# VHH binders against HTH-type transcriptional repressor CarH (carH), part 4

Target 1, 299 residues: HTH-type transcriptional repressor CarH (carH), of Myxococcus xanthus (q50900)
Amino acid sequence: MAERTYRINIAAELAGVRVELIRAWERRYGVLTPRRTPAGYRAYTDRDVAVLKQLKRLTDEGVAISEAAKLLPQLMEGLEAEVAGRGASQDARPHAETWRESMLAATQAYDQPRVSDVLDEVLAALPPLKAFDEVLAPLLCDVGERWESGTLTVAQEHLVSQMVRARLVSLLHAAPLGRHRHGVLACFPEEEHEMGLLGAALRLRHLGVRVTLLGQRVPAEDLGRAVLALRPDFVGLSTVASRSAEDFEDTLTRLRQALPRGLPVWVGGAAARSHQAVCERLAVHVFQGEEDWDRLAGT

## First folded at step 4 (VHH)

Design s36 (from b02 with S54R; framework vhh_brivekimig_d4)
Fold by ESMFold2-Fast, scan of step 4:
Structure s36 (fold): chain B 299 residues (1-299), chain A 121 residues (1-121)
Amino acid sequence: as target 1 above (299 residues)
Amino acid sequence: EVQLVESGGGVVQPGGSLRLSCAASGFTFSSYAMSWVRQAPGKGPEWVSSISGRGGSTLYADSVKGRFTISRDNSKNTLYLQMNSLRPEDTALYYCARDKYSWYRGGMDVSSQGTLVTVSS
């Protein structure tokens, strides 16, 4: 299996060890067995570079090279676990900002395996709600803006968005299915922006609310039929795309009329906040912050 | 620790102008949409304006559209609100907020400090 390799001059630069010293260590102590290219040049792997860095560290700390070489078996056990596991180092664990930067860089490079690895690290390190709020949602927002401005391609946006969506759906499947309160969640009829709604569904399920998620592009009359059949305690709607006050009012009026008069209706998303007065006039609640989660959960 | 520190409030006559600033620290500023929220005496909080992380998109409440301009300087981790044609009803404590993406910008991490804007003849 092919893996990234470096010529001796690059390995020397990465490890901070001069070329002549690498050759001396190899010849005298057998600390490395670098691969040979078909042309006969030495090819150093990331593992080889890591070995060189460890030898340099020990010799810089005053350990004789002969003694450092004897310690290699123990050092290599740790390095092999670290290199193979990628995220095995707890001391160097990235913060939320570093994970977002790493995934953005990997997305720009079309490095799907690296995006996958960082996503797995995030979900292992953080609880689901924290992973969404601090890493996944900020990343998707940044990627979306870069795509709109033309600094990211459609392919790059789709690459990361579909991978994040898959993880969010998995988290929803793993979350407890509530039983005491029931909410039906949908996007506005012409709304395609679903990630915020998925995040709301995840939060509500962790609060013990049963969630029926209808997703994007749900017509008002179809939502009305679903609500009559399911008899939920509330309806939650998401609206992100910018629209005029008149268009927003027309759409929300149709939605309000399709739903039972006494049923609480909540709207979240950027467009809802822009048109809060319309929501108030139509007896629709606008989601404004952390306190509203308790209201939705029935406490 | 996330910190948001507002400044630039004061007393101004109707028709006057003020520029509010919010210094942000403890997070990657350019990765978050930012908002301004105000609270008038005896009233609940009212969202005023939002700007996307890279500054490519802005949104305004109908009550301030055409009078207020939101902007950001990501190199300085600073959010701004340029307020023109101020009215007595604009009198409020103004808060800087980092958007939480929960229900996609439905939730906000709002500063506890605020800066007071008083529009009085």
Scores: ipSAE 0.064, ipTM 0.520, lowest interface PAE 4.7, mean pLDDT 81

Design s37 (from b02 with S57R; framework vhh_brivekimig_d4)
Fold by ESMFold2-Fast, scan of step 4:
Structure s37 (fold): chain B 299 residues (1-299), chain A 121 residues (1-121)
Amino acid sequence: as target 1 above (299 residues)
Amino acid sequence: EVQLVESGGGVVQPGGSLRLSCAASGFTFSSYAMSWVRQAPGKGPEWVSSISGSGGRTLYADSVKGRFTISRDNSKNTLYLQMNSLRPEDTALYYCARDKYSWYRGGMDVSSQGTLVTVSS
């Protein structure tokens, strides 16, 4: 019963939304159920004002009111977690889903400034690994799947992927410097898909591993020379593009022969998963899940 | 609250067939790639097959290629594995899993229950 309330004109000022628009939103979308005073006036709570602020922000950012209304339950869940002041729930997943949906909508609209703004908000709000795990990687997965299903065009996929890549590289450079272990990361020769490799680099850096990232299109001979000079504790390789078993075995054999026999070699990506038996015969570890991060980090 | 519930396992003779199902809930099924993973008695887990969110791409381990077919029905939030020409070495607990990363195996949400497939003569 100690709950503070506001009349509609004051709620409008606090939220930055016109009174007429608040009435329209209530009527058409049922986003608020304000109490009524004995005199019959609407009584808005602090939670109601917060709802109006969220709707204002989303609509100002180009989200249609009907879509903003659908996002509201997730935003309010996050706001309640913030008000509660609970430590673990400060990174509430509802915010992550809202950010991903907002960036997807902006991507569909070719709204580059909006994608940029939301990415900046994500990186200000979340620690690097949480930003990657809860927002950036799921966004890239969703974008890839929608591109395959025809929901997103090649241009839309490319636009958002380039923007996410730039942010991911920035996160990697900001990551803690490694001291006790050293890994060299590269894609297979002729492999151009590097987002997974960048994600691996980011996680390893946060596990205290020094990472030398060689990236795309590294020939086996060049990787061998780099490894002799750097003397890492392991090599991590990414292979995504589909390959025949023969082509995969030929390439991996060349890579294995270019590297010191006692050096642990790890391979990740869709093509490695398809050819696990080949990897085992060549004494190459296949990255299979979360438990392998500790093995790579030497913990 | 990701829930994955497998069914369809059983006992079959070599050369037989089984169809496994996985009912998914608690997430937008069509937005995630899905996988089947198996664990044979006394062995570590082995990835079997994956399918993209749209169903447009499928991948298979060399040991099952040409014998197993992965599919999905996004309208029913259900993943399937059709297993033909079964061999004794296919004997395992089969788990369905939600892939977290499309291009790198950075993590999987694997069902805790699994369904047992026994190929025995």
Scores: ipSAE 0.122, ipTM 0.495, lowest interface PAE 4.9, mean pLDDT 80

Design s38 (from b02 with S57Y; framework vhh_brivekimig_d4)
Fold by ESMFold2-Fast, scan of step 4:
Structure s38 (fold): chain B 299 residues (1-299), chain A 121 residues (1-121)
Amino acid sequence: as target 1 above (299 residues)
Amino acid sequence: EVQLVESGGGVVQPGGSLRLSCAASGFTFSSYAMSWVRQAPGKGPEWVSSISGSGGYTLYADSVKGRFTISRDNSKNTLYLQMNSLRPEDTALYYCARDKYSWYRGGMDVSSQGTLVTVSS
């Protein structure tokens, strides 16, 4: 299918950037080279609009346009890698398994410098979202399973998990802070599996959403207090550990009641899938797929 | 290109057994959780079972728990579903699916082929 394009006035509306400013950015910083129609008008693609949105976010956050232009390739690469990963593109042999094996062996040996070196290699070689999906999340899952089976000690699990977490937090800090839309992300009460939540935070930051990450083991009452203070546009919750239907419903009911009734609440993770009917009864959205990212981002 | 090719379906009597296989290519198989999804004639798709990338964690739909066993061989890039005590209501096209390793995404790359399982006397 032919790529959809927009005239500059429409691109300006979609991106929230004045036409004059778009022209100035193109002229001075070369951030876009929009197509020309046969009539000579600029034709902006969806990718061009996304570029303009990122530049607006960065400049609204106080970053000079010259610096914002320098950050653009890294931010767009993350989004493009995710789109390409939707079953159309294959970079299917990027050393992912070798990196995971190397980090696992280093972890078993308490070789913290080697774990650090391989993590740095992964993050230099792959866009952030692809690094998370192909290497970091599978590694953490494998480490968790080996700890459960007794193959890894608690100390070994903590060593690699803390190092991976530090890198993910650094990637989150490198992403621009959104100003127009805000989400609060937390794990279910008593939930220790933070990996999926970190991945969701990283994806949302790349979509220009401001994220307040509360992390693991957040009690319903504490989440309620945070929401009253922060006034977010939505709450995202992660739930992975297996629970009975009764325990899940009781916990989710307390969470729903701790939050303003009109505030959208989204849940993701294996336990949410297992208890979808409960989520539907309590007017809680279950994260089902790619289109839900746009719904969370307000697009 | 992600390719998932199912096999092992057939006609079996109630109480019988079948083993489904899914040969995967075009991605790092061990990095992805895998699932089986089925679709009975005139019904929507139903998730059946999932297995983590390492094989250490499995999940089952209530309708198949205790009767079906999901497993994988990462050295052969192959996913399996052992189906025991089959019932007429298990009749469906069975699809192999690749889960994204994202707890929030929930999406799956589902095979277009499928393998037909018919349970009839």
Scores: ipSAE 0.013, ipTM 0.433, lowest interface PAE 7.3, mean pLDDT 79

Design s39 (from b02 with G53Y; framework vhh_brivekimig_d4)
Fold by ESMFold2-Fast, scan of step 4:
Structure s39 (fold): chain B 299 residues (1-299), chain A 121 residues (1-121)
Amino acid sequence: as target 1 above (299 residues)
Amino acid sequence: EVQLVESGGGVVQPGGSLRLSCAASGFTFSSYAMSWVRQAPGKGPEWVSSISYSGGSTLYADSVKGRFTISRDNSKNTLYLQMNSLRPEDTALYYCARDKYSWYRGGMDVSSQGTLVTVSS
């Protein structure tokens, strides 16, 4: 699994140390070197939080921070057991259902602050890919199904979907950009389902792939121009909405013709799998499983 | 540890029916979309059907649409595939898979065992 990381505000809450004090300790005494995302955000691990807790304990007992910092190597020897203990305590897969239920109830009540608080808790507790897979994506699917069945109004659907989308975009911006390979990701022309594409972008960034995300409503000719300028190693396309074989083939043929010959094109989503024979005839790869992530990442 | 155990395969005549089951354990079943994937002799894996984590949305490959029905019971951590009007070309090893819901089907954790379905006279 990927190691969990926290923003400074959450690390402060978990450790019981004020944000200003954490920054002062980092700058003046070098007690932590938190990871930095490519976007420049500080990322604190469970081990970093454990270090902060030990430093707080010592300073609360009257030990000067400069002296506490000198004890850090000895403190680190005990931290492996403490971090292992926190890992077990944070094995919160059963909480995924509770978080989703809480956000649905808050959405029904138009309680935006509560939705925000639960989203922040989820993202503090789970690594980004696990948060997406177990909480955010299932929540958006449930919300969509409830809206279609009439259990949720359009306003309620929009409220929670916009908040979740904003968090996903923030996670994507904070994710490593990578420099190993470059992929351009877009939806099929006229495809509006973005969630799968955002998830793919997050996965690829975590695999060290630089991703240029173009999103929905990109005409084939404009995609071709972007690809010519960016010169990526591959193009990934998402197609979810049901289409006839004729419509699918017409659209994919237009896309194939707009893109440089020999550039790998990958298509994911329900409609691609329904029309695998068309994809094969047009020399387009269909995303089919976990092993394909390594092929896309060039590993 | 994620465990997916398929059952219900067998030999059936063309036009017959079979119901496959997949018992899941080691993860929060209700948080994952689930899929059935098959591999026919001499062919690569073919996606057959998917179901959303709540069971409210289902998707089918064109080759099985109208003949197969996917369903789930989250209280029993069990996935099902009801296969009707079976054809010789449905002969394959059938696998249960846990979707991770990225790029819609976002990667799958597939069972290592599978269950064999043979359609022949």
Scores: ipSAE 0.161, ipTM 0.558, lowest interface PAE 4.5, mean pLDDT 81

Design s4 (from b02 with S50D L59Y; framework vhh_brivekimig_d4)
Fold by ESMFold2-Fast, scan of step 4:
Structure s4 (fold): chain B 299 residues (1-299), chain A 121 residues (1-121)
Amino acid sequence: as target 1 above (299 residues)
Amino acid sequence: EVQLVESGGGVVQPGGSLRLSCAASGFTFSSYAMSWVRQAPGKGPEWVSDISGSGGSTYYADSVKGRFTISRDNSKNTLYLQMNSLRPEDTALYYCARDKYSWYRGGMDVSSQGTLVTVSS
């Protein structure tokens, strides 16, 4: 489909090679056969830029360009992983910001087919965790904020949130569950913000942890009953909505008391970090960063 | 590739004000929540504040709520922290961090030297 390309001046800047050298290398050694636009301009791809960078490296090291050009097949093969590692998301495909803007505009227009089409593009272009971090979660957050401020209707918010949620739940069920470690994930009893919990579930599944996702609005006593039946290795709780320190402590105390005394309880989300001292007093772990994923995964 | 550069720190008297800036590059700034994290000498990192990608939602640690204001300018890829009514306890190296919309806040996504804020009485 569409692929980002660069004019020669931009390719020269990106590769660190003078325009005159690129033209000379093309004319004399055939190192690249750049595509041409309908207007007749040379169109350099990310792969072409990577090749130019390698040729520059070799010539800077004293290799004659004629010899470097003979190595082009090996250079192209070696660059396959580099180009794949860079991905196409920024240079060759619509960027995360453009996808988010397109989905927001489609949501405002009640254009469900367009929202669906963009979601398909995002999930085809990005790995699931990156799609979540760069497009889906920022979009849901923005939509929720616009709904709260009155610039989006309830119907518009529901339209996009239900479509995104369905795709995220499908991703969670796509792979076999891990068997060595099990976590039960739920929101605080009065918490409706599920996005962070879904993101945590996706990451834990990526780490091979089996996840039972209970979602939003789970009362403390019901969570306790589920935990007794499931016997997980830990409980993870999400809390986002602002609340007083007293209300937070009351709710967390009820949750801690509803759960077995020796069971690790982890809380994440903005409200947990706002009330970290309360969590520490109640022997509840606050999720703080990348190293805590290994602790949750049991490694 | 991902780069965050803090500035605006300095020495200020108790009750004074400072405005910190964080210039971001190498990623789609508007897609990520951003946070400020501080580290006092000999202590672990403490989360201070975060802001959503759009700027519509902000969150603060209880110790700074009402005194600090987080904001962002997505057209300039810049994050700010307006610090008012500064106290000696606010003395720390201040770091900005890219924050994922996952279960955690305030994790440092890139290594940086931060900007030093010293509140001296």
Scores: ipSAE 0.427, ipTM 0.752, lowest interface PAE 2.5, mean pLDDT 81

Design s40 (from b02 with G53W; framework vhh_brivekimig_d4)
Fold by ESMFold2-Fast, scan of step 4:
Structure s40 (fold): chain B 299 residues (1-299), chain A 121 residues (1-121)
Amino acid sequence: as target 1 above (299 residues)
Amino acid sequence: EVQLVESGGGVVQPGGSLRLSCAASGFTFSSYAMSWVRQAPGKGPEWVSSISWSGGSTLYADSVKGRFTISRDNSKNTLYLQMNSLRPEDTALYYCARDKYSWYRGGMDVSSQGTLVTVSS
């Protein structure tokens, strides 16, 4: 009863098969029997996603879908063995560390298909939020540090960062739309580091919050105009790039002044923690830990 | 299972120096960013400093910049905080914490023990 399921959009992303093709395969070849939610939507299990991945692999290799479908009993035997292996934590090493090591090695080798395969495995094995917190965000941090130390080239860093970003954006677009509470999320003006903001958006959507994501490089005045039109319950801001205390205070003051008085403003990211006293003086909340998610969600 | 044990606190005169240590166990220390957090009597917790998993990147609160230095030794699973030019307002219980990468390293597991630093004559 606690089995994880995905809507067709997420299943399509995880399997690398477009939605229209999944529908055609179901109608013409009966390759899947997805469950239905009480609301009537199709619900795809991890097993269903793995079946779709195998069908895609076979058809990409030139096997006709009708022939690939005949192999389902054999595929199901392999999937049941894999699922049993995942259910039983048998590794002394944490899975998260193993996946990060695998993606790092593949990145160093410019093995883009292997990075893609491991990303798909991570997202099939973990819920999106757990995948982000335990694998993807630590990987991006690790890759950035290795670039600074000279162990990784800028091309290798860009390769993995762009692949991770594409997955996160797809997950966010397919995430459930909340109804009763609304947050507007943006990066600081001139801020290009958006991975933390994407993670925050995914977490808030999980908590049932409707999220309007404005993304990177949002000027204070443009944020103010958007907030006047959208009338959210709060604003969440991300800042990662290092700034002087004076520059941070000037920027945050302009942001606070561009927003309605009494509207809660939250700031997260590495740079926000460096300037906590400035945030407190300007009546801006700094994201400090897991308990703050409930405050943002109004629970 | 995550265990963080601080040491190195004590009484020191204004202008003095002190080095704090945090021994980590129960997780792969070299895979996580680490932080120092302090709590002065009657006040809420204040973030002090953070260091990346490799030690290549460090961040400091404005109140301690130029005076404190965070460092780590991954071979010993130990986090350090070198505190110089100490002031009475630095008096607090100091805790180490493991970052959770939530909202890009905003979330953290904070130690329950802490080590007391008192700056007074």
Scores: ipSAE 0.218, ipTM 0.603, lowest interface PAE 3.7, mean pLDDT 81

Design s41 (from b02 with A33Y; framework vhh_brivekimig_d4)
Fold by ESMFold2-Fast, scan of step 4:
Structure s41 (fold): chain B 299 residues (1-299), chain A 121 residues (1-121)
Amino acid sequence: as target 1 above (299 residues)
Amino acid sequence: EVQLVESGGGVVQPGGSLRLSCAASGFTFSSYYMSWVRQAPGKGPEWVSSISGSGGSTLYADSVKGRFTISRDNSKNTLYLQMNSLRPEDTALYYCARDKYSWYRGGMDVSSQGTLVTVSS
């Protein structure tokens, strides 16, 4: 788009140089040739203001204006480098924030094609794990919060979450299957929050672990049957929704009893961390941090 | 690359208040859950509170509910913990941590610095 310009009085204020000095420098030394507006006024660009600032600095340091003017090619080169640096820092707004804002706005407008386009852009620009951590999971969290506060409808939340889920599941299916380790992942039986589990599945696939994703609302007995058939190296469970210690212990006890003795069981999510003592008593590992990814992957 | 710098600790009387700050750099601050974790002398680390990237969701340990308030200013890349009605058992070194939107919270990228809070009895 068109370059922003200033009249001489504004350029003088921005550069810290008197209007009369700018006119004298222009007239006597040709240090810059400001554009003219259609109305005939001088039009100074940001580059012109930067040149004026450099000339003022040099003359303030005792360099004669005639000598400073002779250095203009070097000054211009230095200013172009500074302008490029400032442009980079001014354009340094995180892409992740811009993509999330775009998808949120599109979701509010029920603009499914726009959500799809931005989602494709995100997944083309970022590795899957970074896309999940910095864009998709934060977006879904924000959408969930806006739904809870009444700012977004259930339909808007479902629209974006289903589109994101479909893409993440496609990424999981496209990844090569690992052969050294196998994990079965499921939510707690009454747990609806699946996104954390999807993120875990994506991380494990990236680490070369074969993942069987069972998802939401898997009864303990059905998980037990699946595990007997699949014979995984571990089971990973997700629990997010707030629970009493008693309810958590009852549910986890049923899950532990449904699974073979000696099979490692890992639990993650906000509720697992809140009830860590229960997990310890039931010989269930609580997912704590990045070291645990390597432990799960055998690397 | 990821840098978390805590401040605002000090000595306070029981029933007093303190506000902790954590200045974050090296990552897209608004994309991550942020947490406060504390470690009292002779004890293991204890998760205190978490806040979502947008600030719309907060979570608290039962020991601090109703007394502590977690907040963030994404324009300043800063996390806060307002601590009211402080008790001697709140005496600890307080750390901020960056969490991912994953199946766990807290302890992901905990600053080694910390800020000391001492509640004198």
Scores: ipSAE 0.393, ipTM 0.718, lowest interface PAE 2.5, mean pLDDT 81

Design s42 (from b02 with A33W; framework vhh_brivekimig_d4)
Fold by ESMFold2-Fast, scan of step 4:
Structure s42 (fold): chain B 299 residues (1-299), chain A 121 residues (1-121)
Amino acid sequence: as target 1 above (299 residues)
Amino acid sequence: EVQLVESGGGVVQPGGSLRLSCAASGFTFSSYWMSWVRQAPGKGPEWVSSISGSGGSTLYADSVKGRFTISRDNSKNTLYLQMNSLRPEDTALYYCARDKYSWYRGGMDVSSQGTLVTVSS
């Protein structure tokens, strides 16, 4: 099953069709039956968005929606036949591994143009969220492990990390503008690992959440001031670097105290999982997977 | 389609041992960090342990460190959890999970099945 889905407001932005029209088209003409999330919300796939784009194109060209709906099966059959005729799997697992290996080899060789070319190929071939999950984040994890083991130098790590960061920032700027819910995202104080936070921002924007991204090295008091001014619906914090339970608890206690008591606080990253009991004592949620995206976006 | 199938649960006395297994399919197993997550009756899910794709790095929750050992066999696409010196508080449904790297290894694809471990005298 396809993992990538969008809420109706994001599908509307991606397709260029207002939410009310999508609901009317579904209700009156039955043009698509989107999946339902466990919370009961409609989940639109990339295929559903493509359907909406075709309906918009036809109606913009003067075709009545009732007639456009009748033509849609033929147009979608053509798109499906074209995809099948390519012989290309939308399952990009084999290519994902090849792209990661190519970028790693280019990084080892200090071949910046090759890293750039492969990044361009990845982003042309995969939707942004899939590019992040299957290629960019695994690459950054592998690079970090190789740097730690001495297989990659600091210069090689910086080369690829800077290039990936630039692409993630570009993807975030191109992502749909969130409007319905507001989250403030920051790294733990003194945390340098920003890529996970950028990925979270990208996912939340695609789910219709407005994101204020504060990034690396945000002191607790500065986060507190920002939250008082912005009044978000939640705060999301990232912590990746390994740290002792004592250091983690001290930092999280300062963060909790700097934020309004009733404001939901979520922590993601490898270090958060290692210290889950501390998070529970301080009434902080630990990000654990797919259902938590819906909780962040829907509640 | 990602599939994770756990086995090896059972009933043991305090101080006993069990080894859990997770058979993975539908993705390149060696490319992903893998984790064990447990959920005790009446409690929320608790992360237990993680292992890097190569097996070169392992992480453990404070509650299990020194007692549990995570390992993997990439040739068999199988994840293991060796549990020693089991305590009544280790009683839980244990789930295999694939790290999604999303929110940088905080997110997981958790199996739907799980395997029950009961520690009682």
Scores: ipSAE 0.259, ipTM 0.630, lowest interface PAE 3.3, mean pLDDT 81

Design s43 (from b02 with A33D; framework vhh_brivekimig_d4)
Fold by ESMFold2-Fast, scan of step 4:
Structure s43 (fold): chain B 299 residues (1-299), chain A 121 residues (1-121)
Amino acid sequence: as target 1 above (299 residues)
Amino acid sequence: EVQLVESGGGVVQPGGSLRLSCAASGFTFSSYDMSWVRQAPGKGPEWVSSISGSGGSTLYADSVKGRFTISRDNSKNTLYLQMNSLRPEDTALYYCARDKYSWYRGGMDVSSQGTLVTVSS
């Protein structure tokens, strides 16, 4: 799942705890270990904010902070249930479906101003990662399927895809540059589907990873040259378009050979999953879920 | 609260057939792509098949293509996997998952304990 962070003043406002108290609790009781942004600022997650809220409520009820801190395992279990509950509630919210339906209808009508308005509303209402996972990516999948079935034209598909792409690129540029760990992200050679790659880039930037995004249609040899110059900690590749097992293996073999031995290579996308055995034989990691974000971020 | 409950596993001889079911609740089923994932003894999870929210698009792992068929009934919030021409190497715990779209369906919500399929004579 997506992970959003807040600066200490925003976390303080969200939790109802003054900044000085958060610093004291962090320093004296070790109840939080906030991430640092590349610029050196404290970065508090939704989980951190939830911990602060529970500590505030306990202390407001007369429980000493030292005792509240001792209850942390029980608080963490309760917070995991609460965070899961909020995720499920927001996931189940009708707003996401309504926004997708509105944008689909506007796309069918070639109503660019309406698509733009709804995109603005989505991005104002949801954190970037949640907007991608719950609205933008499902919309693009629906549009793609309707285009394949003949219900939408190529022009309608391009209209919405280009508008979504522009917003994702803007969000990516707004994210702070990472400095701890460096990844180079590219699509497979001759792969044009880049939205999944953009989503991965956005997620990694929010985790503090420096991302060099090469985008679509990157030839294996050009990727190899870029990697030699940049010396990243890993390479992430996206592959979506259907291809035979033989074509997939030939392409991935060329990619593996073009990259330094021992450099971790990760592949995401529908085609990678379809050919998981090939990836395993070539010592390439297939992205499978949430724990893999932490592995890519170096946690 | 997302809940996925698998059923239909059992013991079958090589060449036999089984049909797995997955009952979903707690979300708008038709809005999500769904997957079947299996885990053989001593191995990591292996993705088997996926189906789009509308049912219009399906994908299969090379190891099961032509033998397995994924389908869904959105009116019943149920996902199915029809398994034909079963082989000993299909022996695994099978579970269904909701796709998360991240890195083009990279993340999945694994539900309960799954349903065991044993192919042996």
Scores: ipSAE 0.311, ipTM 0.664, lowest interface PAE 3.1, mean pLDDT 81

